# Ledger of designs, part 13: VH-VL binders against Uncharacterized FAD-binding protein C1783.01

Target 1, 263 residues: Uncharacterized FAD-binding protein C1783.01, of Schizosaccharomyces pombe (q9us28r162to424)
Amino acid sequence: YGIFAAPILDVRVLTNPGAVKRTYNLCLDISKYPLLEGKDWKIGGSFGIMPPNSDAEVLHLAHLLKIPQHELYVTKVLRTNGGRWPTIWGEDKPRCLYTSLYHIFKWCSDFISKPPTKSLIRLLAEHTLNPVEKSVLLALSDFRQDESYCRICTQSCVTLPDILEAFPSCHPPVDHLISALPQLMPRWYSISNDPSLANKRLEMAFTVQEYHSPNGQSRTGICTGFLEDLALAFLKARHDGSLANKKFTVPMFRGVQQNPFAK

## First folded at step 4 (VH-VL)

Design b15 (from a03 with heavy chain G107Y S108V G109D T110S; framework fv_alextatug)
Fold by ESMFold2-Fast, scan of step 4:
Structure b15 (fold): chain C 263 residues (1-263), chain A 126 residues (1-126), chain B 110 residues (1-110)
Amino acid sequence: as target 1 above (263 residues)
Amino acid sequence: EVQLVESGGALVKPGGSLRLSCAASGFTFSNAWMSWVRQAPGKGLEWVGRIKSKTDGGTTDYAAPVKGRFTISRDDSKSTLYLQMNSLKTEDTAVYYCTTDEYEVYYVDSYYFDYWGKGTTVTVSS
Amino acid sequence: QSVLTQPPSASGTPGQRVTISCSGSSSNIGSNYVSWYQQLPGTAPKLLIYSNNQRPSGVPDRFSGSKSGTSASLAISGLRSEDEADYYCAAWDDSLSGYVFGGGTKLTVL
């Protein structure tokens, strides 16, 4: 996988303080990016960013799943049942993975960018001990109940952690959960300048995507939230005169969206 | 190897009905969004409609010319996609292709037709 | 007929560069990604370009896509006789809640 850690050279806030939407411009150093077979960056072209889940979100999920912190970081052998796209690992055979739960939740699992699928909710229902809670989850997972699913899950921007909090008797086995979670996908951004010109710098603009939790708390999208956190940290380091002592990078690549049918 | 095999094409009179099938292999059919695309003799491509995976709600979308007359359905146990065509018109005469739809559903939606079958011919004539 | 506008024909000689245009509106190309399909004579269409400028595995790098505003373009460099085919652009249309195709361009290799 040719993911490149592109250094942030500059950050500009494009919106006024207190604006309803927050928009930023990032200037990235792509001078060290390896280009293969004569391919160049072009204005209007696209590139992918692989956003990690925040440490706060990963730790919160681990807490809800009753995973001790020491267990979260230990390299373990994890076995899959031949999971396929849109699962974490698009593999047809059972296999052993030598990695940590932390790594899987941070870089490989999408548990907050959209509501859990009906199939995932069905899995949660199967591991819910309270019969009232179980009946609610079974109803939401019923493919005939699109209106309830849309109103309760989609319109309320419900995430997997939200469901685990709302249904405290739900204790899915971590291995089953991992195989049922969708894969964390790159987000695609447009190149707003022509980086083929002499300075080898790529500029992109992004607007922070916001939504409300079921309890009304404001939340940000995985990628735009990650990028805003980097932007704000960069701006603070520049203001404090500590920028030379810190490195800010965006995990990005020039390539194609994952295609489960492409071999 | 991904394979899509359409069948059921025939000669039908205007106002008649016909059901097309698409047998899928080489991938996990139950996870895939599927579309029908048609091409009239000597003309260009025209999207007919799509069906999402059951995991993503199993909902259908249709192009305006066929809405209310055509129904798309799927049988995941048989890895088969169907197109039920009712109230057929001469304008429905075409080769009908079965396709797999690839999509990005996070932040920016991007949809395209990844794999195509060889097509099945429907002729609506008196 | 077609929602996206393509020239009905294009031509070139072996080794040359040919471009095929595709014009739309803000509800389709202006807001959504463009894909391109190649249809060789007597065969089914094949995905050539997706997400404006990406190539699936097995498509040579002499094929490239681009998008600017409400228009898209397919470029074929090092033209070969086997490139003689019909080419179609496509995009999702927000106003129609469905996919739309261009009318197709018949490429002739002279």
Scores: ipSAE 0.000, ipTM 0.387, lowest interface PAE 16.0, mean pLDDT 80

Design b16 (from a03 with heavy chain G107F G109S, light chain N53K Q54Y; framework fv_alextatug)
Fold by ESMFold2-Fast, scan of step 4:
Structure b16 (fold): chain C 263 residues (1-263), chain A 126 residues (1-126), chain B 110 residues (1-110)
Amino acid sequence: as target 1 above (263 residues)
Amino acid sequence: EVQLVESGGALVKPGGSLRLSCAASGFTFSNAWMSWVRQAPGKGLEWVGRIKSKTDGGTTDYAAPVKGRFTISRDDSKSTLYLQMNSLKTEDTAVYYCTTDEYEVYFSSTYYFDYWGKGTTVTVSS
Amino acid sequence: QSVLTQPPSASGTPGQRVTISCSGSSSNIGSNYVSWYQQLPGTAPKLLIYSNKYRPSGVPDRFSGSKSGTSASLAISGLRSEDEADYYCAAWDDSLSGYVFGGGTKLTVL
């Protein structure tokens, strides 16, 4: 049980060159999926994919948070006092994680699929040195300013990096930030074929989700962007003969969601 | 402060068995992937195997020379890692180190070994 | 027996720069991060470099790592007598589904 790294066996581009939308088919090897013979796989069924944030996005966030690149990869004990790692009934001890900031930001933190909550913006305001910047963040976090929050953050698809870029005097403590960030959640996809015991292949199709940032830059959805990058890298490696030297896998699962921080 | 203390090393005859222990402290043991690495006298380092955290599946992986003879296990309630060695050969003579792993769970890859114990010596000789 | 190839020895005098090479293949160094370990005489190995080029807290900036293709290098600038040790490179190997080490390089400070 857990997340399985399913090797990509093939990639097909389903849309014509120059199409407004881009759609791909991925063929995945599920022959080594744990307890495969006990799973009910069939066409129309669903499975989860755990999309990582790109390395570029993680490094950019680290830069905005003034985290030196060498500290990003150090395994350390990270203490939390609630947030997305809440205590169990009757337990009031802070949780301890033995991991790296790189791992937490890449695989366990959703800082791009939705705008920062008012609570997170309030945390940012508390750690903003410039009085003008602080007053703007406090206004956005105010429960009485729902219309402004909706227009500026929700409808404009503002992300945490967008806020940190706009408010350069904001320097939240990393441990408070990781406690306040939403956990990265799986995205669900349909099985396009009927995998059997003799044919251990899973096929899926996906269409890239695109939108625009507040300043007009094109962005893709977390999971569909990740899958497109993977598909294009696979096709490039196949074309230039380097496919045997590259590892292309999709982190997927079937079953009950697993929380990697649960004891 | 992270500490790893190995114990159980001894002189054993070929074909014999031995169990090594590694007592861990200073971190949340239950979340860590753990490895055993050995070093024969005057020789280089050789990875023996690893065990993932229970959250990441609790599975084990072994280097080819020890597969089928050695078993890695853990007791999270005691913060202790074990290496059960069976059918010992003279080639298994080495100092055995316990390590903590930095890893990538979704690709099942160990990136590096953060912390090392001081090692426990196993001698397989007639 | 080692999977990654290192020179068995290297030497230098105090103040010099020495470089230790580590050669692998596409399934290990070519596809995965490289780490380096220092083993002082009579002691356990210590992590010196991780993820190709980064230093843990307490490792001087005289130590640097780099990777190109299927090879990696450790450079030690301003060599000191206390740098006399065995140095090992290492990486995960996709084809073996296991971690592999170089044969080690014995650095002598003359």
Scores: ipSAE 0.000, ipTM 0.403, lowest interface PAE 15.1, mean pLDDT 81

Design b17 (from a03 with heavy chain V105I G107F G109D; framework fv_alextatug)
Fold by ESMFold2-Fast, scan of step 4:
Structure b17 (fold): chain C 263 residues (1-263), chain A 126 residues (1-126), chain B 110 residues (1-110)
Amino acid sequence: as target 1 above (263 residues)
Amino acid sequence: EVQLVESGGALVKPGGSLRLSCAASGFTFSNAWMSWVRQAPGKGLEWVGRIKSKTDGGTTDYAAPVKGRFTISRDDSKSTLYLQMNSLKTEDTAVYYCTTDEYEIYFSDTYYFDYWGKGTTVTVSS
Amino acid sequence: QSVLTQPPSASGTPGQRVTISCSGSSSNIGSNYVSWYQQLPGTAPKLLIYSNNQRPSGVPDRFSGSKSGTSASLAISGLRSEDEADYYCAAWDDSLSGYVFGGGTKLTVL
């Protein structure tokens, strides 16, 4: 399977303004999804969505890494010396990529859905010039410090950008950082209708996931935040009369079921 | 709804310069990736280059025969695409088409040309 | 100087099926999606097929695309006189960091 850009046909807000949780319904056009028989979509089945990082988060990370905006967008040939550079999950692409840092950060790297691993924090410590800052990062990365790591990083929902802000003398080389960042993974959603009875239209509902940063700022989950941004942009375009010249798509795919006990 | 109108084509001597324009309407130009494609008389299509939207970095890519001689730019306030052609050669004689690009960034930056203008003719001759 | 190889001409009679081939390499068709364009005499090209086998709205289902390995194919069934045109395949080329077209196939409907 490959990733398909499914057009958004309709958006419905299922919750009232000011509700504790925000829930949306999306209607997607899957008529062009490449199916051999056209009968393998079923109500209650699942499909994957590949959520990109928001442009705001990508630009913020680039700023913290001191990457000039013009350099961020330059298309380069990127390759690894032993494996492959990050790609969008599920892609069957050559090891040599013709891409930009912007693309890698937006589509291929998970730097906000989980706290940095101890190994990533260790990498950051090795590139931290201030001895006091370095000692703190080394302590956090120590394999014996599970309690402090849990309190400071996991329970406080610390992200890579949070660490780079807190440790201003930390300047990891971008190439090494990219090889150490985890890959963005799909999120799975249930099909709420029968697309075979609905002219190849797939319905889904989602509730926005929210949490607080260490600074107390409200943040949203990568996938549900991405979907909410698309939903709101679609509704705004419908209001503004610009819907006809805009394309709102959800990067999705129907996955092959995998047995975790098979090798 | 979508319309692309090229202009600026002319007869130019070898070594000369010329700027082509493409006026776009019927879509949000600032969000679109745009390309130039040319066709020499009686010959096939040849991609000249592209420019990404400013949201995607506004970067440009060029085919080898025009690298260093041609520059693609855009003015989002005027919904206009430009092709600045310098050091023109007789091999640059062609009809130049403006296109809007659909891109499949999910699949490593591949794309296709969904709308085309009618073209403007450039002749490089003595 | 086309990077993708197409037969220079093809012909058929009304109602028949015609297939136009497009051959490339691992850096273009082998790694990337193929699109097809129709150019009627004296007009600008028009998108006919995108993403190997998808049709934009308004293109009849008698036009279909396929891809296998480093080659792609355009099939036109129920051939009509108005299908007489030049047909071009195209794909991104990773080694060139640019888009490449086939040399074009002139389809004659007798």
Scores: ipSAE 0.000, ipTM 0.413, lowest interface PAE 13.6, mean pLDDT 81

Design b20 (from a03 with heavy chain E104T G107F S108E T110D; framework fv_alextatug)
Fold by ESMFold2-Fast, scan of step 4:
Structure b20 (fold): chain C 263 residues (1-263), chain A 126 residues (1-126), chain B 110 residues (1-110)
Amino acid sequence: as target 1 above (263 residues)
Amino acid sequence: EVQLVESGGALVKPGGSLRLSCAASGFTFSNAWMSWVRQAPGKGLEWVGRIKSKTDGGTTDYAAPVKGRFTISRDDSKSTLYLQMNSLKTEDTAVYYCTTDEYTVYFEGDYYFDYWGKGTTVTVSS
Amino acid sequence: QSVLTQPPSASGTPGQRVTISCSGSSSNIGSNYVSWYQQLPGTAPKLLIYSNNQRPSGVPDRFSGSKSGTSASLAISGLRSEDEADYYCAAWDDSLSGYVFGGGTKLTVL
């Protein structure tokens, strides 16, 4: 693994109410970070955050795939071929995993932050029974039809759930789908303080990324939306006086530190 | 159908040694993290230790009462987990359970025991 | 002494809702996920709840888990006679670098 659940010590809202963008500062406790001893954290260095998909998004996808809720949480053995399922530390070895569809969709699958690839749309077309729906999906997956793909999928910020809703005769097998879904990747953030001088506290700032769905619904980026939800929950708990009874953590790990002249 | 079958439990004198085995089937043993959990007669559950898969480093962790006396090992070619118990004490008298350990893919701290064997009884007495 | 604190007993009548508490500290429940195990008389423990509030396949929705701060709770609604068992909470403990269990709660269905 190497993922650390860093406790949130403080949250500050950096933007005024009604601002065009919302920006937050998080103060994280890294005092218990594994292998911190003998290592220097540097201002301007980077670290990764591994954002989960929300439970609402996972349950919505499961509903569209007609997966019963009880089956979603069954632990199964999944075989990997190394390509789709590398570790976040980089690993090329195939292995078997003990996991559930819930865990795969929540932690391992990027079905919200990007439109489905042409390869994924082609898989969907292969499992679409209505000839008209199938022809549309085949056209979108055709590498010669870049303009249609860009306009319909990329510019309109279409997600896999959006496609499944729009094409009701599309019923991909779950095992084929999970093999084709892109892996959820960490997002990288800058260290805005020197934690070695700040009693092992790490400061970071982030701005919420927003966009519109095909039907005009406002959506947030996976990581910035996840962090905003945590920030707002922390602020509510502070206001309510319940902070002592709650733990808010960010799943993070130390990232690449670029200093070519440091020994 | 996941099955875990413990064996090797016996009556042993204090200071003695005993090796427990756990035969696993119905899943890919080589990629599983495995634990031993014990339960003294009429008492609650107590974690003994775990071993990670070779892919995740093959490292072991032990509870303080057994550290230095017990060793957990695995033979992936036989799908078998072992617990080597040395310098046995009366306090080690318990039913010993073999478990498969589950964890979230990208998050540490979410560990739980998803499958359990029926246990094997170890009695340490004169 | 168990690291996590549970009431030694709980009771209810058929159809009733029963809640079993589990109290820990910042190094275990406060920082990590909670799982719950059911042990029927004379049998091995069985996973009942994982990741604070998730149910494995085969566990009825009458069982639910929750966590707040350094405490967790198991709720059993629509209590049945077959629910009579010992219930254990558990969590990873950062300070011990190991897994810790509660002392167990004996649930009696009257």
Scores: ipSAE 0.000, ipTM 0.403, lowest interface PAE 14.4, mean pLDDT 81

Design b22 (from a03 with heavy chain G107F S108L, light chain N32D; framework fv_alextatug)
Fold by ESMFold2-Fast, scan of step 4:
Structure b22 (fold): chain C 263 residues (1-263), chain A 126 residues (1-126), chain B 110 residues (1-110)
Amino acid sequence: as target 1 above (263 residues)
Amino acid sequence: EVQLVESGGALVKPGGSLRLSCAASGFTFSNAWMSWVRQAPGKGLEWVGRIKSKTDGGTTDYAAPVKGRFTISRDDSKSTLYLQMNSLKTEDTAVYYCTTDEYEVYFLGTYYFDYWGKGTTVTVSS
Amino acid sequence: QSVLTQPPSASGTPGQRVTISCSGSSSNIGSDYVSWYQQLPGTAPKLLIYSNNQRPSGVPDRFSGSKSGTSASLAISGLRSEDEADYYCAAWDDSLSGYVFGGGTKLTVL
């Protein structure tokens, strides 16, 4: 899969301490990025970033699903038709992949960027032992009940881990859950410089997206939160004098104006 | 500048043990997945095994010919990768390369060997 | 025997186009991406192609990769004497839960 780990060369904080918004500039090294003939980087062009779920979030989900740590990292066989797990290059064929639950949760599953779908909540209800809890989940999964779903799930920014915590008798089988989880999708960013004329450096700016959970807990957007964590870790390493001993990378891929698969 | 420097290669007798080291510099070793690849004299490349970063579980995988005899480990405080070889056979005679694996891949599967060391020679003979 | 099959040798003259094949099965090339490595005489291998057809920085565009079904190919256009080397393909193998390499192709520039 055509994702490039772009090294971070520099981080700049664009907002003052205590500002309502937090904005950063990242300078990325794209000198090792594979170039396709006729496809040049341009200012105002776009590129994709594939944001992983944080290790804390993956471990928390594993805990709620009662997956032992030793099982989380074991290589398993995943049989797929490709349709749910399409490649960036349109190579969608039946195959058997060897991967771990850790990798699936970290890179391939979107369990935090939006509320679980009604179909996913229905799956959870089917594996809920407590009759009262099951009744609530069945009601929320009813495709005709938009008002309750919107109020309880959408407006409160409820995530899959939130539901698993709120319904402790819910124990879905991991394989059924994985088949029902939406695929983690890239987020698109604009190129703020012209790297074709420079030393293969790509610059981007981003503002952290922030919201609050039902319990008042502060949460960040999946991609902007990931990028802020990297930016803060880079700045801390610079301050501590340990930058030379650490590697910070952004998983990215080139965006193209026209469909690259058109013949 | 990324550098991988293997050491510890020696002449050993069948049934013996040997530990190889790979000193890494120019990148953040603790974030990298690492592999060992070997090449017997006049033969092709053969993957030996890999170790994931600690943040990705620190687990190891081995090729069938070495499973149960070889152990891969890492010391992130020293930026050093190790290959402990036990019950050595004449078939283990090879140049052993230390390599980095690209592990920050979006989709399921696939890694490749980005950087390679110059290798260290292990000869198993009586 | 190697799991991935390459011709043991290939040859060409300067300026010519040469292709090196790599044949596998549904458990390796058919299911995963292919990488290619160049090994100059007396040196360590160097990454030449990854993810079937991607070039790392510093590899000229006269080197290209392709994949169809369970087979992959490395193409070298504008062949030069400096291209004399051993070339290896590699892929993850689902049935073995590990990486497999081709047997290597010794390219001679005549």
Scores: ipSAE 0.000, ipTM 0.413, lowest interface PAE 12.3, mean pLDDT 80

Design k01 (framework fv_ozuriftamab)
Fold by ESMFold2-Fast, scan of step 4:
Structure k01 (fold): chain C 263 residues (1-263), chain A 122 residues (1-122), chain B 106 residues (1-106)
Amino acid sequence: as target 1 above (263 residues)
Amino acid sequence: EVQLVQSGAEVKKPGESLRISCKGSGYSFTSYWMHWVRQAPGQGLEWMGGIYPGDSDTGYNQKFKGRVTISADKSISTAYLQWSSLKASDTAMYYCARGGYDSSGYYPFDYWGQGTLVTVSS
Amino acid sequence: AIQLTQSPSSLSASVGDRVTITCSATSSVSYMHWYLQKPGQSPQLLIYDASNRATGVPDRFSGSGSGTDFTLKISRVEAEDVGVYYCQQYSSYPLTFGQGTKVEIK
C-alpha cells in the first residue's frame, strides 16, 4: 500500500566518536503501517527505503538547467518524449503525467548515485553548442570506448550536475532529459527485531557509505547520507528538548511489495 | 505586468562605440534568459545571443561573437548589448526578448521590448 | 545550425480565406514557435511548442507538425492579421528563425 512515512522513535550511535565508519540504529514506529489482511512483519525480513534527493541537489540541478524557481514547483501535464515514465518506483503509470519538475527530480530520478549512462551523455552532446565540448561528450558516449568512460566517469564518481558544470554550453531540453534519467530505486534493509511482538516498532542498522567527488569533496551515499542527516537531526532535537515540536520520518515500505499502489 | 523597456534610438558614425539597454520589470529578472534579436532594414529576424542574468552565462550566434558583448546588471534588472566599434552594416532594429524553460521544455520568446533603432552612417 | 524555410514567402488573401503557412527544418526540431510581426510593431508570440496558442491569441490560429515539418493555419483571416509570420526553433543553439511569410489582404 504505497510508501509509508514511518516516524523515528529513537536513534542510537553504534560506533565510537572518530571511528573509521559511522553506524546507527534507528527505531521506527510502524503501528500505523497499512498491512494487508494476513500479512505480518518478521524478524530477519526486509523492507525498502525510498531516499529522496536533497533539496540542495534538486535546486542545484534546476539552476544548471536554467529552470525558474517558480516553474520548478508548478504542477502541470508533462510530456513523455519516449523512454520511461518519470514516476516514483512502485507507482502506477498514469495516463496523464500531472506533476512538478520538483517532484520528478526529488523522488523519481537518480541523477546522483551513478554516472550518467552513455545514452544520456549522447543526449547531452546533441544539445552542446561548443564543438570542443561536444566532441568530448561524443567520445565519452561512444559505445566502443569503455576505458575512457570508466576512468573519467565511473572511477571519478561523476554525476549529471558535475557534467553540466564542466560543459557550460550544454543545454538539454528538460522533457528529453527527464525521459532519459534513470529511475530512483529503493535501498533494502534488514529488520533487526521482531515487530510482531508489539506490532509497533521496527529496528534497523546502517553504516554510512562515503566517497569523493571529482573536486575532492567528501560525499555520502544517497540513502545512508539521507538517513544520517535524519539521525543527527533527531539526536540534536532530543538534546535540545525539542522532539515534541518536531517529527522525523523515513519513507519506507514492506520489502515484498512491487507496485504497492496497484489496486 | 511583465514589461521590457528598451533605450531610445541611436544615430552613430562608423568606428564609434555604443551600448543599448533593455530593462525588465514585473518578473524575476535573474530567473529567465534575455535574448537579443536583430532585424536589418527590410529583412527578417536574426538571433544574436542571450544571457542568463542569474549567473551571467551567455550564448552567442557565431556570426556576432566577438563583434558585440551581451551583459546584464541584475541590481537594476537591465540587459545590455554593446559594440566597441560600429560599422554601417550594424544599422538595424534591435529587440530584446524574454525566454526560458517550463515543465515541458523551452519557453518561447513570450515578451518583447519595443525595439531600439540603431543607424550607423557617415 | 538548423535552417528553417517557410513557404510561401508571401501571399495575398481576402478576408475570410483560409491561410496555410509551412516551415521546414534541415533537421528534427523539438520546439517550434510561431510569431507575428504587424507593420511597425514588435514581434508577438502566436503559437508555442508546435500547437499551443499563446494567451490572448484568437482560436482561428492553429499550429501542427513534428520532426522537420510544421504548419500554421488561419481558418478565416481578418484584416488585422496582416504582417510577417516567423517560425522559430528552440531546440539547439544557434536559435534560428525562418525567413518570414508576408501576409497581405487584397
Scores: ipSAE 0.000, ipTM 0.505, lowest interface PAE 12.4, mean pLDDT 84

Design k03 (from o02 with heavy chain F103T W104E G106D; framework fv_ozuriftamab)
Fold by ESMFold2-Fast, scan of step 4:
Structure k03 (fold): chain C 263 residues (1-263), chain A 123 residues (1-123), chain B 106 residues (1-106)
Amino acid sequence: as target 1 above (263 residues)
Amino acid sequence: EVQLVQSGAEVKKPGESLRISCKGSGYSFTSYWMHWVRQAPGQGLEWMGGIYPGDSDTGYNQKFKGRVTISADKSISTAYLQWSSLKASDTAMYYCARGGYDTESDYYPFDYWGQGTLVTVSS
Amino acid sequence: AIQLTQSPSSLSASVGDRVTITCSATSSVSYMHWYLQKPGQSPQLLIYDASNRATGVPDRFSGSGSGTDFTLKISRVEAEDVGVYYCQQYSSYPLTFGQGTKVEIK
């Protein structure tokens, strides 16, 4: 398994109060990272963070899909008739996966950071009962509707939950939906210090990315929003004297070169 | 070897300005907090504040905020504690200490200390 | 601010004695560290995060505790252990120290 839960040692707010953008510095403990013999962390190198979807977003999606909360957490055999499964970085998954819907939605599926693809919208249309709603989704998924797709979905930052809420007669089968959802991908960050000189601490800085939903609601980027939530929770726990009662970790892994021509 | 070397003893009159220094060596100066701790004659240790030289982030004990300024110069790996107007009550030994982490613990104890700078303020 | 109270304020021990020093906080502390200041010297780290010995610290020193009550123990005090012992919390700002416990060796 390639993902390490790195404890947060420190959080600093880098931006002045009232600044338009919010920037934070995180100090992570990599002293227990499983580093292979002869390998090392490098100054100015990069590392990946695997951002989970928030529990609130997962529960909201489950509600829109009419998945009972108790079913969300049950380990099931999930199958598809030939589609690929979402994977955690570095794992090949078979067609049949023994896991929970909660795990798949939280760690493996990207339903927040980008609008649904035209292919996914087409799948949604196939499972929409209201003819008017179906026609709209079919039109939006049509190649000739690129201008409308760009305006409505891309420029307005529409998400899968937004579409399910806007089209209440849309009820896609969960197994078909899972096979069509894009995989959550890591976000890459620069190592701003020399971890060996810093007693196996890794420093990183990030700026929160914000955008607006179709309804004008403010939203944050999936990874920077996740990191800001951790940073704020850490600062609150430190202020309250409760750091020992809580663990704050970042799911991360060391950057690795991939050789496409390796034997 | 990690070393923190502080400037020499000072004798000043009330109202005078003063800046004392703490030079770090043997480690990445910009990767650790540098704290200032005072000890009045016959008294215990009192945290004054600290600076993270990498981004100049500072924290102050409210008791000293506005009375002292903590700064750092990355190019010479030196932290400073400065008074614009000294008072007799500022008479104390002043220590710098690195907020470090060089073991299995991740809780930033003051792992290395300077030798101290004695500041005497009297008329 | 979290106030730390050490007990006793001072003690006199003979070489080989067991010494126990306590540190009590006005509210729960996440991280407690202990320092020794020998006469005429800078403080030095003894114990960090309640129970971990700093590098080079003899195994006769041990720490324990959580929440509001922490203890530093010297199993067999040596002449070189004379000095003032301080607890310090790293839980909330401002960082605070206990008032100190003076250990004198007979």
Scores: ipSAE 0.000, ipTM 0.375, lowest interface PAE 20.1, mean pLDDT 80

